# Ledger of designs, part 3: VHH binders against Iron-regulated protein A (irpA)

Target 1, 312 residues: Iron-regulated protein A (irpA), of Synechococcus elongatus (p12608)
Amino acid sequence: LITNQTIQGFVDQVVVPSYVSVAAGATQLEQALQTYQQAPTAANLEAARQAWRVARDRWEQTECFAFGPADSEGFDGAMDTWPIDRQGLKTAAAQPVEQREDSRKGFHAIEELLFAATEPTLSDRQHLVILATDLTKQAQGLVTRWQQASDQPAYRSVLLSAGSTDSAYPTLNAAGTEIVQGLVDSLSEVASEKIGGPLETQEPDRFESFVSRNTLSDLRNNWTGAWNVYRGQRSDGVAAGSLQQRLQQQHPVIAQQLDQQFATARQALWAIPEPIETNLASPRGKVAVLTAQTAIAAVSDTLERQVLPLVQ

## First folded at step 4 (VHH)

Design q06 (from n11 with N32R K97A; framework vhh_nb_b201)
Fold by ESMFold2-Fast, scan of step 4:
Structure q06 (fold): chain B 312 residues (1-312), chain A 122 residues (1-122)
Amino acid sequence: as target 1 above (312 residues)
Amino acid sequence: QVQLQESGGGLVQAGGSLRLSCAASGFTVSSRYMGWYRQAPGKEREFVATITSAGSTYYADSVKGRFTISRDNAKNTVYLQMNSLKPEDTAVYYCAAGYSSRWPYKGVFDYWGQGTQVTVSS
């Protein structure tokens, strides 16, 4: 099922462009927060909040391939630890960001200072610039790890050399397993924890981006990222050599089922009333959230039970 | 009140096996990310294994193929079966429960047990 073209498309059409997009978003957020710090107007606050949402949305599209450097070299922890240490964050401004616990930096630390109050304080504005500078370094570092050799090979090269003696992936199927497992893990987390956690507790503040009310956008971007990986590209259509195309060619019944399940999950996610955080207060809202959970779980289950065995 | 209680640690010879248990109260283990972490003297706490609410399992590269995480929903307990133990596996092992959406390797969990000592002699 997995070819060199499948791996190349995954890396060059999805992973690398996605991380480049995240780094650009982080840079724009840093610039918006610098502007807001210098001129703390309502317009500049709104621009900074929108820049955070854009960067967050782009990051959420990468969660389905959070293996390799994102995991092993701590980028995901540094950028996206949740929940944060709220008390520690308030006292951490004097502590160099490099010495901080992951729970005192990253997207959700910025979220807390930027969205929790009607208006950030002067201290918050200064702290936000420090946090955004670190987020930008992390995002740029992740791009560099995938594209450039240093004391270790570029991770792009590691995946593209699957099946060779120098790769951590001894066969093309080993790389395929990593890719499919990433989809399974990401969608399973969406269904069982991102949606399932708030449903279990009935507490809206258990939605991950509750403070900014960005959780529904997070979930929609988790779906979008998985869909991009499946199709083998970020633009519309189906890439040559993609998982979707290969399944359509070799396992058309599984492909048809999976295509329909992705479509059903998209419909369910986009049907949830905004913001998702208000949906636990009504029977209709709870049904919409449960419907999305069930649909996302179905995609993950099909990938794990029917697709994963084809690449093992 | 949420509580996690570990048991099953002890002394074992290299090549031996141990099964750690983590009994949870105050919530259902199948509804959360459940994980095992370990901390050796003078080292940072490191990820070992996790099981998601859907039942998917993930392992640190250092233990993959040797350790198995599982759960018994009826007993509300998570297990870590440790085979082919090595001296470098010596550490205090902690059970952790997530309450948030995050990958198992992030190391920030809402609830932690008190830990159980595992010592592997060479």
Scores: ipSAE 0.000, ipTM 0.213, lowest interface PAE 12.3, mean pLDDT 88

Design q10 (from n11 with V108P; framework vhh_nb_b201)
Fold by ESMFold2-Fast, scan of step 4:
Order: sequence, then C-alpha cells, then structure tokens
Structure q10 (fold): chain B 312 residues (1-312), chain A 122 residues (1-122)
Amino acid sequence: as target 1 above (312 residues)
Amino acid sequence: QVQLQESGGGLVQAGGSLRLSCAASGFTVSSNYMGWYRQAPGKEREFVATITSAGSTYYADSVKGRFTISRDNAKNTVYLQMNSLKPEDTAVYYCAKGYSSRWPYKGPFDYWGQGTQVTVSS
C-alpha cells in the first residue's frame, strides 16, 4: 500500500509545509505581543489574541504527525504541554525559559497570561514576549530538524530513506505504520480525551483551550490535519500516491467507508455551536458534542482495525 | 480493561544495570506508542524513552547510550534496559501508553502504570 511517492508526498506536501506555517504563525504572534508590550491598547491586545488563535490552529493541524523530532527532541512538550502549572507560571517570570518545566511555557502558558484576565498586567506583557520568543525558537527549530542535516540527519531524509539498509524505518510499510498510527492516535485522543474528558466529568473547564475558548477550533484543526495526511496534501483534491488514492485503488470498500466517515466527522464537528465550552449546559449542545465524538471515534477505529493491518 | 504493570525495579550500585518490564493488557503494544517516564521526589514527571508502533526508538539526552527500550510483541511487553546507572537515575519509573500523536504529551493519561522504584546508591 505504501510507496516512495506516499512517503514523499506526506513529508513534502503535508508535514514540512505545516511546520513552516506554524513557524510563520509563531513569528506573527511574537511580533503582535511585542507591539502590544510597546503600546498596550485594546486593539493591540485583540490583535495579539487573534495571532495566538492563528498560531494555535496551525499547530493543531500537526498533531497527527508529532512523531520523530517533535517527540524525541522535546519540541511538542516545550510547545504544547497541558495542563499548565498556573502557580509555577507566575513565580517563573524571572527564571530563564530554557530552565523551566514544560508546564510553565508554550501555547497554554501564553494562553493563560493572554486570555485569563480581562487585560494582562504590565508584568504579564513582558512575560508574554519572553514566552512567544521561545515558542518561535521551538517552531523554527522543528522546521530546521526536518529540512537540514546537523549532528543528526534531516528527518525528511530519515523518512525518505525508508526501506534502506540501517534506516530507522526498515521497510516502506514501517514508515506507513508510523503515518497511519499517527492518524489513529490523534483522532483517538480527540474522541476519548479532548471531547470524552469534558463529557465524562461534565466540567467545561476540562476542554483543553477553555481559557481562550479555542477548543472547538483545536478539534476542527485536528480533523483538518488528519484529512490532509489522508489525502496527501494541504490543498484541495487527492494527491498521487496518497493513502486515500492507494486505498481507493487496492481496497475500495475500506476507502469508501473511510471517505464517508471523514465526511460525517467533519459535518458533526462543524455543527457544534461555538464555543464548544457552552455546549455541556444545553441538551442540543450535548447531543452535538456526543455526535462529533462518535463520528471521530469511527474514523479512528476504521484506521486502526482496517487500514493499520494493511501497512503492517 | 486497559492496564499497565511495571516490574524490575530495585536497589542497585552506581555503574550497575536493571531491566524494567511493562506488561500491557487490553490493547496491543505493537500498535501503539509505548514509553517510559520517571519522577524523582519533588520533581515533575520527565520523559525517558519511547518506542513507536513502527519500532523506532527515541531517548532523553540524559539516558542516550545507557538505556535501551525494546518490546516483545508476543508477550505484549515493553522493556527498559538500564546500563551504567547513576545516582541521578533514582526515581519511580512509569510505563505509559501513548494514544496521541503528540507523544510524549504531558496531558492527563488514562493509561499509566503504578510505577516501579529504582534506587541507585553511590
């Protein structure tokens, strides 16, 4: 099922462009926070908040492929640990960010300082610039790790060498397994933890981006990222050699089922009233959230039980 | 139904070796990210090593070259071979199932073992 074209498309049409997009978003957030620090107006605060949402949305599209450097070299932990240590964040303002625990930096540390109060304090504005500078460094570092050799080979080269002697991916199917498992894990987390956690406890503040009320956008971008990986590109259409095209050619019944389940999950996610955090208080909202959970779980289950064995 | 059980911890002299085991039930280790974390007294739980569903392995810088993660698919078990142990390796070691592409995501996990104590005397 998996060809060299499948792996190349995944890396060059989805992963690398997505990380480049994240780095651009992080840079724009850093600039917006610097502007807000210099001129703390309501308009500049709103611009900084919007820049955070843009960067966050782009990052959420990468969750389905957070293997390799994102995991092994600590980028994911540094950028997106949750929950944060709220007490530690306040006391860590004077501590160099490189020496901080992951729970005191990254997207959700920025979220806390930027959104929790009506208006950040003078101290918060300085701290936000420090956090955004680190986030930008992490995002740019992740792009560099995929594209450029250093003391380690570029991760692009590691994946593209799948099937070669002494490769970290001994077969093309080993790379395919990593890709499909990423989809399974990401969508399973959305259904079971990101949606399932708040549903089980009936506590709106269990939604990951509750402070900013960005959780629904997080989930929609998790779906978008998975859809991009499945199609083999970020633009409209189906890429040659993509997982979707290969399944349509070799396993058309599975492909038809999975295509329909992705479409059903999209419809369900986009039907949830904004913000998702208010939906637990409404019978209609709770049904919408449960419907989305079920639809996303179905995609994950089909990938795990029917697609994953085809790449093992 | 899903559970992880660690074993193999104990007291060892600096420079010694231990092999930790993580027996999994209710899911298949070969289809999931599996990892080891550790927590020393008064510190946050930190990443040690992971093995992906594809069999790729990744290590924290502090343990690279000394620790090796592996799995036995037939036994549904993950191992951590720890060589050249240092007093700084003293911690409770936890096995974790990764259900997210954001491994080693530090959010709430439903699938952690209860931990096994490793004490390295100088």
Scores: ipSAE 0.005, ipTM 0.235, lowest interface PAE 10.2, mean pLDDT 87

Design q11 (from n11 with Y105F; framework vhh_nb_b201)
Fold by ESMFold2-Fast, scan of step 4:
Structure q11 (fold): chain B 312 residues (1-312), chain A 122 residues (1-122)
Amino acid sequence: as target 1 above (312 residues)
Amino acid sequence: QVQLQESGGGLVQAGGSLRLSCAASGFTVSSNYMGWYRQAPGKEREFVATITSAGSTYYADSVKGRFTISRDNAKNTVYLQMNSLKPEDTAVYYCAKGYSSRWPFKGVFDYWGQGTQVTVSS
């Protein structure tokens, strides 16, 4: 099922462009926060908040391939640890960001300072610029790890060398297993943790981006990221050599089922009233959230039980 | 309320086996990321193993092939089967429940048990 073209499309049409997009979003957020620090108007605060949402949305599309450098080299921890240490964050401003615990930096530390109060204080505005500068450094570092050799090979080269001597991926199917497992784990986490956690506790503040009310957008971008990996590109259509095309060619019944389940999950996620945090207060809201949970879980289950064995 | 209670620790000779149990209450283990961490004297807490809500398992390189994490959904309990134990495995072992939206072995765990002592004699 997995070809060299499948791996190349995954890396060059999905992973690398997604990380480049994240770095651009982080840079824009840093610039917006610098502007807000210099001129703390309501308009500049709104612009900074919108820039955070854009960067966050792009990051959420990468969660289904959070393996390799993102996890093994600490980028995911540095950028997106949750929950944050709210008390430690207040006192951390005097500590260099590179010496801080992951729970005192990253997307959610910025979220806390930017969204929790009606407006940030002067010290919050200064702290936000420091945090955004670090976020930009992490995002750019992740792009560099995938594209450029240093004391280790570029991770792009590691995946593209799958099946060759000395590769970390001894066969094409080993790389395929990593890709499909990423989809399984990401979508399972959406259904069981990101949606399931708040549903189980009935506590709106268990939604990950509760402070900013960005959780529904997070979930929609998790779906989008998984869909992009499956179809092998970020633009419309089915890429040559993609998982979707290969399944359509070799396992058309599984492909049809999976295509329909992705579509059903999309419909359910986009039917949830915004913001998702308000949906726990009503029976109709709870049904919408439960419907999305079930649909996302079905995609993950099909990938794990029917697709994963084809690449093992 | 969320509660985690570890058991099954003790003294064992190198090469021996132990099975740790983590009994959970106030939530469902099958719907959550569950993990085992350990802390040796004078060292930071380190990751050992995790099981996702979907049942996927991940292990620290130091224990891979020797330890197995599993769960019993009917008993709402998570297990860590520890084989071929080494003196270096001596530590307090903690069960953890996660509310993380990250990869499980890099996720944030916000509820911890009290820990159970494992001592491996040479």
Scores: ipSAE 0.012, ipTM 0.303, lowest interface PAE 9.3, mean pLDDT 88

Design q12 (from n11 with P104G; framework vhh_nb_b201)
Fold by ESMFold2-Fast, scan of step 4:
Structure q12 (fold): chain B 312 residues (1-312), chain A 122 residues (1-122)
Amino acid sequence: as target 1 above (312 residues)
Amino acid sequence: QVQLQESGGGLVQAGGSLRLSCAASGFTVSSNYMGWYRQAPGKEREFVATITSAGSTYYADSVKGRFTISRDNAKNTVYLQMNSLKPEDTAVYYCAKGYSSRWGYKGVFDYWGQGTQVTVSS
């Protein structure tokens, strides 16, 4: 099922462009927060909040491939630890960000200072610039780690070397397993924890981006990221050599089932009333959220039980 | 009702092997994500390996190629085969029941065993 073209498309059409987009979003957020710090107007605050949502949405599209450097070199932890240490965050302003626990930096630390109050304080505005500068550094570092050799091979080269001597991926199918497992894990987390956690506790503040009310956008971008990996590109259509195209050619019944399940999950996610955090208060809202949970879990289950065995 | 009991830890020389077992009761391992985590003295708990309900496996880069996670559904037991052990593998190893390998550094695990000590001498 997995070809050299499948792996190259995954890396060059999805992973690298996604991380480049995250780095651009983080840079824009940093610039918006610098502008807001210098001129703390309502307009500049709204611009900074919007820039955070854009950067966050782009990051959420990468969760289905947070293996390799994102995991092993701590980028995911540094950028997206949740829950954060809210009590320690404001006290940590004088502590170098590189030396802080992951729970005192990253997207959710920025979220807390930017959204929790009606208006950030002067101290918060200064701290936000420091946090955004670190987030940009992490995002740029992740791009560099995938594209450039240093004391370690570029991770692009590691994946593209699948099946070669000394490769971390001894076969093309080993790389395929990594890709499909990323999809399974990401969608399973969405269904069981991101949606399932709040549903079980009935507590709206269990939604990950509750402070900003961005959780529904997070979930929609988790779906979008998985859909991009499955199609083998971020633009409309199906890439040559993509997992979707290969399944359509080799296993058309599984492909049709999976295509329909992705579509059903999309419809369910986009039918949830915004913000998702309000949906636990009503029977109709709970049904919408449960419907989305079930549909997303079905995609994950099909990938794990029917697709994953084809690449192992 | 949910219980996880680890065994198989001990002292071993660098380059040696150990097999850890995790006996589960109150649920079925075949229906859950099952994982191994470890905690070295003075360090935070870190992910080691996960096996999904379908039997797919996922490993931390530091152990990939040396450790193998597996399960025996009839015995309701999860195993961690550890080969080519290094002094830096010294830690308390915890078995965990969970959902996804992508949350909180590769796993959302809500039930943990008591842990089993692995000591690798140089």
Scores: ipSAE 0.005, ipTM 0.222, lowest interface PAE 10.8, mean pLDDT 88

Design q13 (from n11 with S101G; framework vhh_nb_b201)
Fold by ESMFold2-Fast, scan of step 4:
Parts: C-alpha cells; structure tokens; sequence
Structure q13 (fold): chain B 312 residues (1-312), chain A 122 residues (1-122)
C-alpha cells in the first residue's frame, strides 16, 4: 500500500509545510505581543489574541504526526504541555525559559497570561514576549530538525530512506505504520480525552483551551490535520500516491467507508455550537458533542482495525 | 468504560527487581498516552514514567536508568520494569490513562487504577 511517493508526499506536501506554517504563525504572534507590550491598547490586545488563535490552529493540525523529533526531542512538550501549572507560571517569570518545567511555557502558558484576565498586567506583557520568543525558537527548531542535517540526519531524510539498508524504517510499510499509527493516536486522543474527558466529568474547564475558548477550533484543526495526512496534501483534492488514493485503488470498500467516516466526523464537529464549553449545559449541546465523539472514534477505529493491518 | 487493573506489586529487597502490569479495557493503550505515578506515605502523588502513543518514553530523574516503561499492544497492557530498587521507591504505584496533556505533570492523567503497593526493604 505504501510507496516512496506516499512517504515523499506525506513529508513534503503535509509535514514540512505544516511546521513552516506553525513557525510563521509563532513569529506573527511574537510580533503582535511585542506591539502590544509597546502600545497596550484594546486593539493591540485583540490582535495578539487573534495571532495566538492562528498559531494554535496551525499547531493543532500537526498533532497527527507528533512522532520523531516532535516527541523524542521534546518539541511537543516544550510547545504544548497541558494542563498548565497556573500557580507556578507567575513565579516563573524571572526564570530563564530553558530552566522551566514544560508546564510553565508554550501555547497554554501564553494562553493563560493573554486570556485569563480582562487585561494582562505590565508584568504579564513582559512575560508574554519572553514566552512567545521561546515558542518561535521551538517552532523554528522543529522545521530545522525535519529539513536540515546536523549532528543527526534531517528527519525528512530518515523517512525518505524507508526500505533502504540499515534504515530506521526497514521497509516502506514500517514508515506507513508510523503514519497510520499517528492518525489512530491523534483521533483516538480527540475522541477519548479531548472530548471524552470533559464529557465524562461534565466540567467545561477540562476542555484543553477553555481559558481562550479555543477548544472547538483545536478539535476542528485536529480533524483537518488528519484529513491532510490521509489525502496527502494541504490543498483540496487527492494527492497522487496518498493513503486515500492508494486505498481507493487497492481497497475501495475500505476507502469508501473511511471517506464517509471522515465526512461524517467533519459535519459533526462543524455542527457543534461555539464555544464548545457551553454545550455541556444542555441536552442538545451534549448530543452534538457525543455525536462528534462517536464520529471521530469511528474514523480512528477503521484506521486501526482495517488500514493499519494493510501496512504491517 | 475505561478500566485499569494493576498487578505485580509486593515486597522486595533493596537492589531487587519488580515488574508492574497494567491491563486496560475500554480503550486501546497504543492510541493513548499511558503513565505510572506513585504516592509514598504522607507525600503527594509524583510522576514516574510515561509512554506516548508513538512509543516514546519519559522518566522522572529519580528513576531514569533504573525503570523502563513498555507496552504489549496485543495484550492491551502497559508495564513498568523496576530494577535496582531502593527503599525510597516504596510507594503505591498507579497506572494512569493520559488526559489530552502530553507531558509528565501533576494532573495530566485523570483515569487511574486502584494502585499496587511496592515495598522495598533495606
């Protein structure tokens, strides 16, 4: 099922462009926060908040391929640890970011200082610039790890060497397993943890981006990222050599089922009233959230039970 | 429904080894972040080890090099291999299913097993 074109498209049409997009978003957030620090107007605060949402949305599209450097080299932890240490965050302001625990930096540390109060304090504005500068360095570092050789080979090269002698991925199917497992893991986490956690406890503040009310956008971007990996590109259509095209060619029944399940999950996610946090207060809202959970779990289950065996 | 069942705890001499098992039902361990925490008498629950859905592992500094977290996807089970045990490792050990947090931090895990007692004599 997996060809060299499948792996190359995954890396060059989805992973690398997504990380480049994240780095650009982080840079724009850093600039917006610098502007807000210099001129703390309501307009500049709103611009900084919107820049955070844009950067966050782009990051959430990468969760389905959070293997390799993102996981093993700590980028995901440095950028997106949750829950945040709210009690420790304020006292961390004087600590160099490289000495901080992951729970005191990254997207959610910025979220807390930027959104929790009506207006950030002067100290918060200074701290936000420090956090955004670190976030930008992490995002740029992740791009570099995928594209450039250093003491270690570029991770792009590691995946593209799948099936060669002494590769970290001994067969094309080993790389395919990594890709499909990433989809399974990401969508399972969305259904069972990101949605399932708050739904089980009935506590709106257990939604990951509760402070900013960005959780629904997070979940929609988790779906978008998985869809991009499946179709093999970030633009509309089906890429040549993609998982979607290969399944349509070799396993059309599975492809049809999976295509329908992705579409059903999209419809369910986009039907949830914004913000998602308010949906736990009503029977209709709970049904919308449960419907999305069930639809996303179905995509993950089909990938695990029907697609994963085809690449193992 | 999510269920976690720990086993393998017991009494062991300092320098000895134990392997803890965590059998999961209602979800797939390979698709979730799984972790081990411990709580010694009179202390807060502390992080021990985690395995991500991708299979990467992270350890508390106090156990790094001595403990190994692993999983058996076919058995839907997570293990904690504990070597070179010290009296200070004495605690109740809890298996935890990850909440959408990704790193070893207080409050990251919200589905817990009942715990299994590990006692290391000097």
Amino acid sequence: as target 1 above (312 residues)
Amino acid sequence: QVQLQESGGGLVQAGGSLRLSCAASGFTVSSNYMGWYRQAPGKEREFVATITSAGSTYYADSVKGRFTISRDNAKNTVYLQMNSLKPEDTAVYYCAKGYSGRWPYKGVFDYWGQGTQVTVSS
Scores: ipSAE 0.005, ipTM 0.244, lowest interface PAE 11.2, mean pLDDT 87

Design q14 (from n11 with Y58R K97A; framework vhh_nb_b201)
Fold by ESMFold2-Fast, scan of step 4:
Structure q14 (fold): chain B 312 residues (1-312), chain A 122 residues (1-122)
Amino acid sequence: as target 1 above (312 residues)
Amino acid sequence: QVQLQESGGGLVQAGGSLRLSCAASGFTVSSNYMGWYRQAPGKEREFVATITSAGSTRYADSVKGRFTISRDNAKNTVYLQMNSLKPEDTAVYYCAAGYSSRWPYKGVFDYWGQGTQVTVSS
């Protein structure tokens, strides 16, 4: 099922462009927070908040391929640890960010200082710039690790060398397994943890981006990221050699089922009333959230039980 | 209450093998996402291996081809077979369990064991 074109498209049309987009978003957020620090107007605060949402949305599209450097070199931990240490964050401003625990930096540390109060304090504004500078460094570092050789090979080259002697991926199917497993893990986490946690406890503040009310956007971008990986590109349409195209050619019944399940999950996610945090307890909101959870879980289940065996 | 108990650690010479066990109580191993993590002195905790309820496995790049994660449903136990051990594998090894296929790198599991020490001499 997996070809060299499948792996190349995954890396060059999805992964690398997604990380580049994250780094650009982080840079824009850093700039917006610097502007807000220098001129703390309502307009500049709103611009900074919007820049955070844009960067967060782009990051959420990468969760389905957080293997490799994002995992092994700590980028995901540094950028997106949740839950955060809210009390530790208040006293952490004087501590160099590189010495802090992951729970005191990253997207959600910025979220807390930027959204929890009606207006950040002077101390918060100074702290936000420090946090955003680190987030930008992490995002740029992740792009560099995929594209540039250093003391170790660029991770792009590691994946593209699948099937070669001494490769970390001894066969093309080993790389395919990594890709499909990423989809399974990401969508399973969305259904069971991101949606299932708050739903089971009936506590809206257990939604990951509760403070900013960005959770529904997070979930929608998790779906978008998985859809992009499946289609083999970020633009509309189906890329040549993509997992979707290969399944349509070799396993059309599975492909049709999966295509329909992705479409059903999208429809369900976009039917949830905004914001999800305040609509969870309403009868319509609860039904919509349960419907989305079931639909996303179905995609993950089909990938694990029917697609994963085809690439192992 | 759910409890995870690791065993099988110890001192072994480079190139040797060890088999770690994780005995679960208070829940069923075959229905849950299980994993192994390790933490070396002065370093952060890192992912080693996971197994899903369906039996799918994932490994960290540093251990692929050398380590194997498996389950024995009758004993309600998860294993980590470690072959071709290197001094760099020296760490405290932790068993973890969750109700979903959680991302291993986040260390976001519902339950963790107390750890078992593995020391690989040069």
Scores: ipSAE 0.000, ipTM 0.272, lowest interface PAE 10.5, mean pLDDT 88

Design q16 (from n11 with R102K K106R; framework vhh_nb_b201)
Fold by ESMFold2-Fast, scan of step 4:
Structure q16 (fold): chain B 312 residues (1-312), chain A 122 residues (1-122)
Amino acid sequence: as target 1 above (312 residues)
Amino acid sequence: QVQLQESGGGLVQAGGSLRLSCAASGFTVSSNYMGWYRQAPGKEREFVATITSAGSTYYADSVKGRFTISRDNAKNTVYLQMNSLKPEDTAVYYCAKGYSSKWPYRGVFDYWGQGTQVTVSS
C-alpha cells in the first residue's frame, strides 16, 4: 500500500509545509508581543491574542506527526507542555528560558500570561517577549531538523530513505506504519483525553486551552491535520500516492467507510457551540461534545483495525 | 474520588522478573493516560513507562526491551512486567493517572499511588 510517492508527499506536501507555517506563525506572534510590550494598548493586546490563536492552530495541525525530532529531540516538550507549572512560571522570569523545565515555557506558558488576567502586567509583557522568542527558535529549529543535514541526517532524508540499507525505516511499510500509527494515536488521544477527560470529570478547566478558550479550535485543527495527512496535501483534493488515493484504488470499501467517517467527524466538530468549555453545563452541549467524541473515535478505530494491518 | 493501589514489589535477584499491578478506582484506566515512575534513594523521580488511552506504549531507554506496560480494562488495572532485572532497577515504583495532549513526550500525572518497593540484589 505504501509507495515512495506516499512518503514523499507526506513529507514534502504536509509535514514540512506545516512546520514552516508554524514557524511563520510563531514569528508573527513574537512580533505582535514586541509591539504590545512597547505600546500596551487594548488593540495591541487583542492583536497579540489573535496571533497566539493563529500560531496555536497551525501547531495543532502537526499533532498527528509528532514523531521523530518533535519527540526525540524535545521540540514538542519545549513548545507545548501541558499543564503548565503556574507557580514556577511566576518565579522563572529571571531564569534563562533554555534552562527552564518544559512546564515553564511554550504555547501554554504564553497562554497563561496573555489570557489569564484582563491585562498582562508590565512584568508579564516583558516575560511574554522572552517566551515568544524561544517559541520562534524552537519552531525554526524543528523546520531545520526536517530539511537540513547536520551531525545527523535531515529527517526528511531519513523517511525518504525507507527501505534502503541502514535506514531507520527498514521497509516502506515501516514508514507507513509510523504515519498511520501517528493518525491512530493522535485521533484516539483527541477522543479519549482531550474530549474524554473533561467529559469524565465534568470540569471545564480540564480542556487544554481553557485559559484562552481555544480548545474547540485546537480540536478542529487536530482533525484538519489528520485529514491533510490522509489525503496527502494541505490544499484541496486528493494527492497522487496519498494514503487516501491508495486505499481508494486497492481497498475501496475501507476507503469509502473512512472518507465518510472523516466527514461525519468534521460535521460533529463544527457543530459544537463555541466555546467548547461551556458545553458541559447543558444536556444539548454534552450531546454535541459526545457526538464529536464518538465520530472521532470511529475514525481512529477504522485506521487502527482496518488500515494499520495493511501497512504492517 | 481517584485511588491507585500498587502491589507486586519485592526482593529479586539480578536477571529475575516481577510483575507490578496498579488497581484503579474512581475512574477508568482505558480512558486515561497511565504511567509508571520510579525513585531510587537520593535521586529524583524518573519516568519508566506509559500507556495512552489509545493503548500506545512508551518506555524510558533504560528499560526498553525488558519492561512491558499493559492494562486489563475489565479489571481496571495497569501492569508493569519487569524482566531481566538489574541492580540499577532498585527503586520505589509509582503508578500514576494523568492526562496530556502531548503524549508520549511528557507524562503529566495528577494522581499518584503510594508506591511499591522493588529491590534487585546483585
Scores: ipSAE 0.012, ipTM 0.398, lowest interface PAE 8.2, mean pLDDT 89

Design r01 (from o02 with K104R R105K; framework vhh_ozoralizumab_d1)
Fold by ESMFold2-Fast, scan of step 4:
Structure r01 (fold): chain B 312 residues (1-312), chain A 121 residues (1-121)
Amino acid sequence: as target 1 above (312 residues)
Amino acid sequence: EVQLVESGGGLVQPGGSLRLSCAASGFTFSSYWMYWVRQAPGKGLEWVSEINSGGGSTKYPDSVKGRFTISRDNAKNTLYLQMNSLRPEDTAVYYCARGYSYGRKGYFDYRGQGTLVTVSS
């Protein structure tokens, strides 16, 4: 099922462009927060908040391929640890960000300072610039790790060498397993933990981006990222050699089922009233959230039970 | 009242094994990710292992991967850490900690009193 073109498309049409997009978003957030620090107007605050949402949305599209450097070299932890240490964050401003625990930096530390109060304090504005500078460094570092050789080969090269004698991926199917497992794990986490946790406890603050009320956008971007990986590109359409095209060619019944399940999950996610955090208070809202959970779980289940065996 | 009570620490020789236990009470144990975290003498806290609410997903840092195994018994509200091939650098106070399902690294809101593990000849 997996070809050299499948792996190349995954890396060059989805992973690398996604990380480049995250780094651009982080840079724009850093610039917006510098502007807000210098001129703390309502308009500059709103621009900074919007820049955070854009950067966050782009990052959420990468969660389905958080293997390799994102995991093993600590980028994911440094950028997206949740929940944060709220009390530790208040005293952390004096400590160099490189020496901080992951729970005192990254997207959710920025979220806390930027959204928790009606207006950030002067101290918060200064701290936000420090945090955004680090977030930009992490995002740029992740792009560099995928594209550029250093003391380790570029991770792009590691995946593209799948099936060669000295590769970390001894077969094309080993790379395919990593890709499909990423989809299974990320969608399973969305259904069972990101949505399932708040549904089970009935606590709105169990939603990950509760402080900013961005959780529904997070979940929609988790779906978008998985859909992009499946289709083999970020633009509309189906890429040549993509997992979707290969399944359509070799396993059309599975492909049709999976295509329908992705579509059903999208419809369910986009039908949830914003913000998702308010949906636990009403029977209609609970049904909408449960419908989305069920639909996303179905995608993950089909990938695990029917697609994963085809690449093992 | 959330309570986490660790037990099973002690003195062990290099290469030996210990099994730590944590008895949880005061919350719905089966709904939470759980963690083991340690603090060596004169050092900061170090994440040792994590386990999701259902017990099917576990993670370890490279320093203990292959040697330590985290597990849980939701019916008994108990968390375990099986430690094999212990090394002098594993000497630390080990804490049971409650975390959240969406955490990427070892963030926790409650921690027990800790149990001392000393690895020496």
Scores: ipSAE 0.000, ipTM 0.271, lowest interface PAE 10.8, mean pLDDT 88

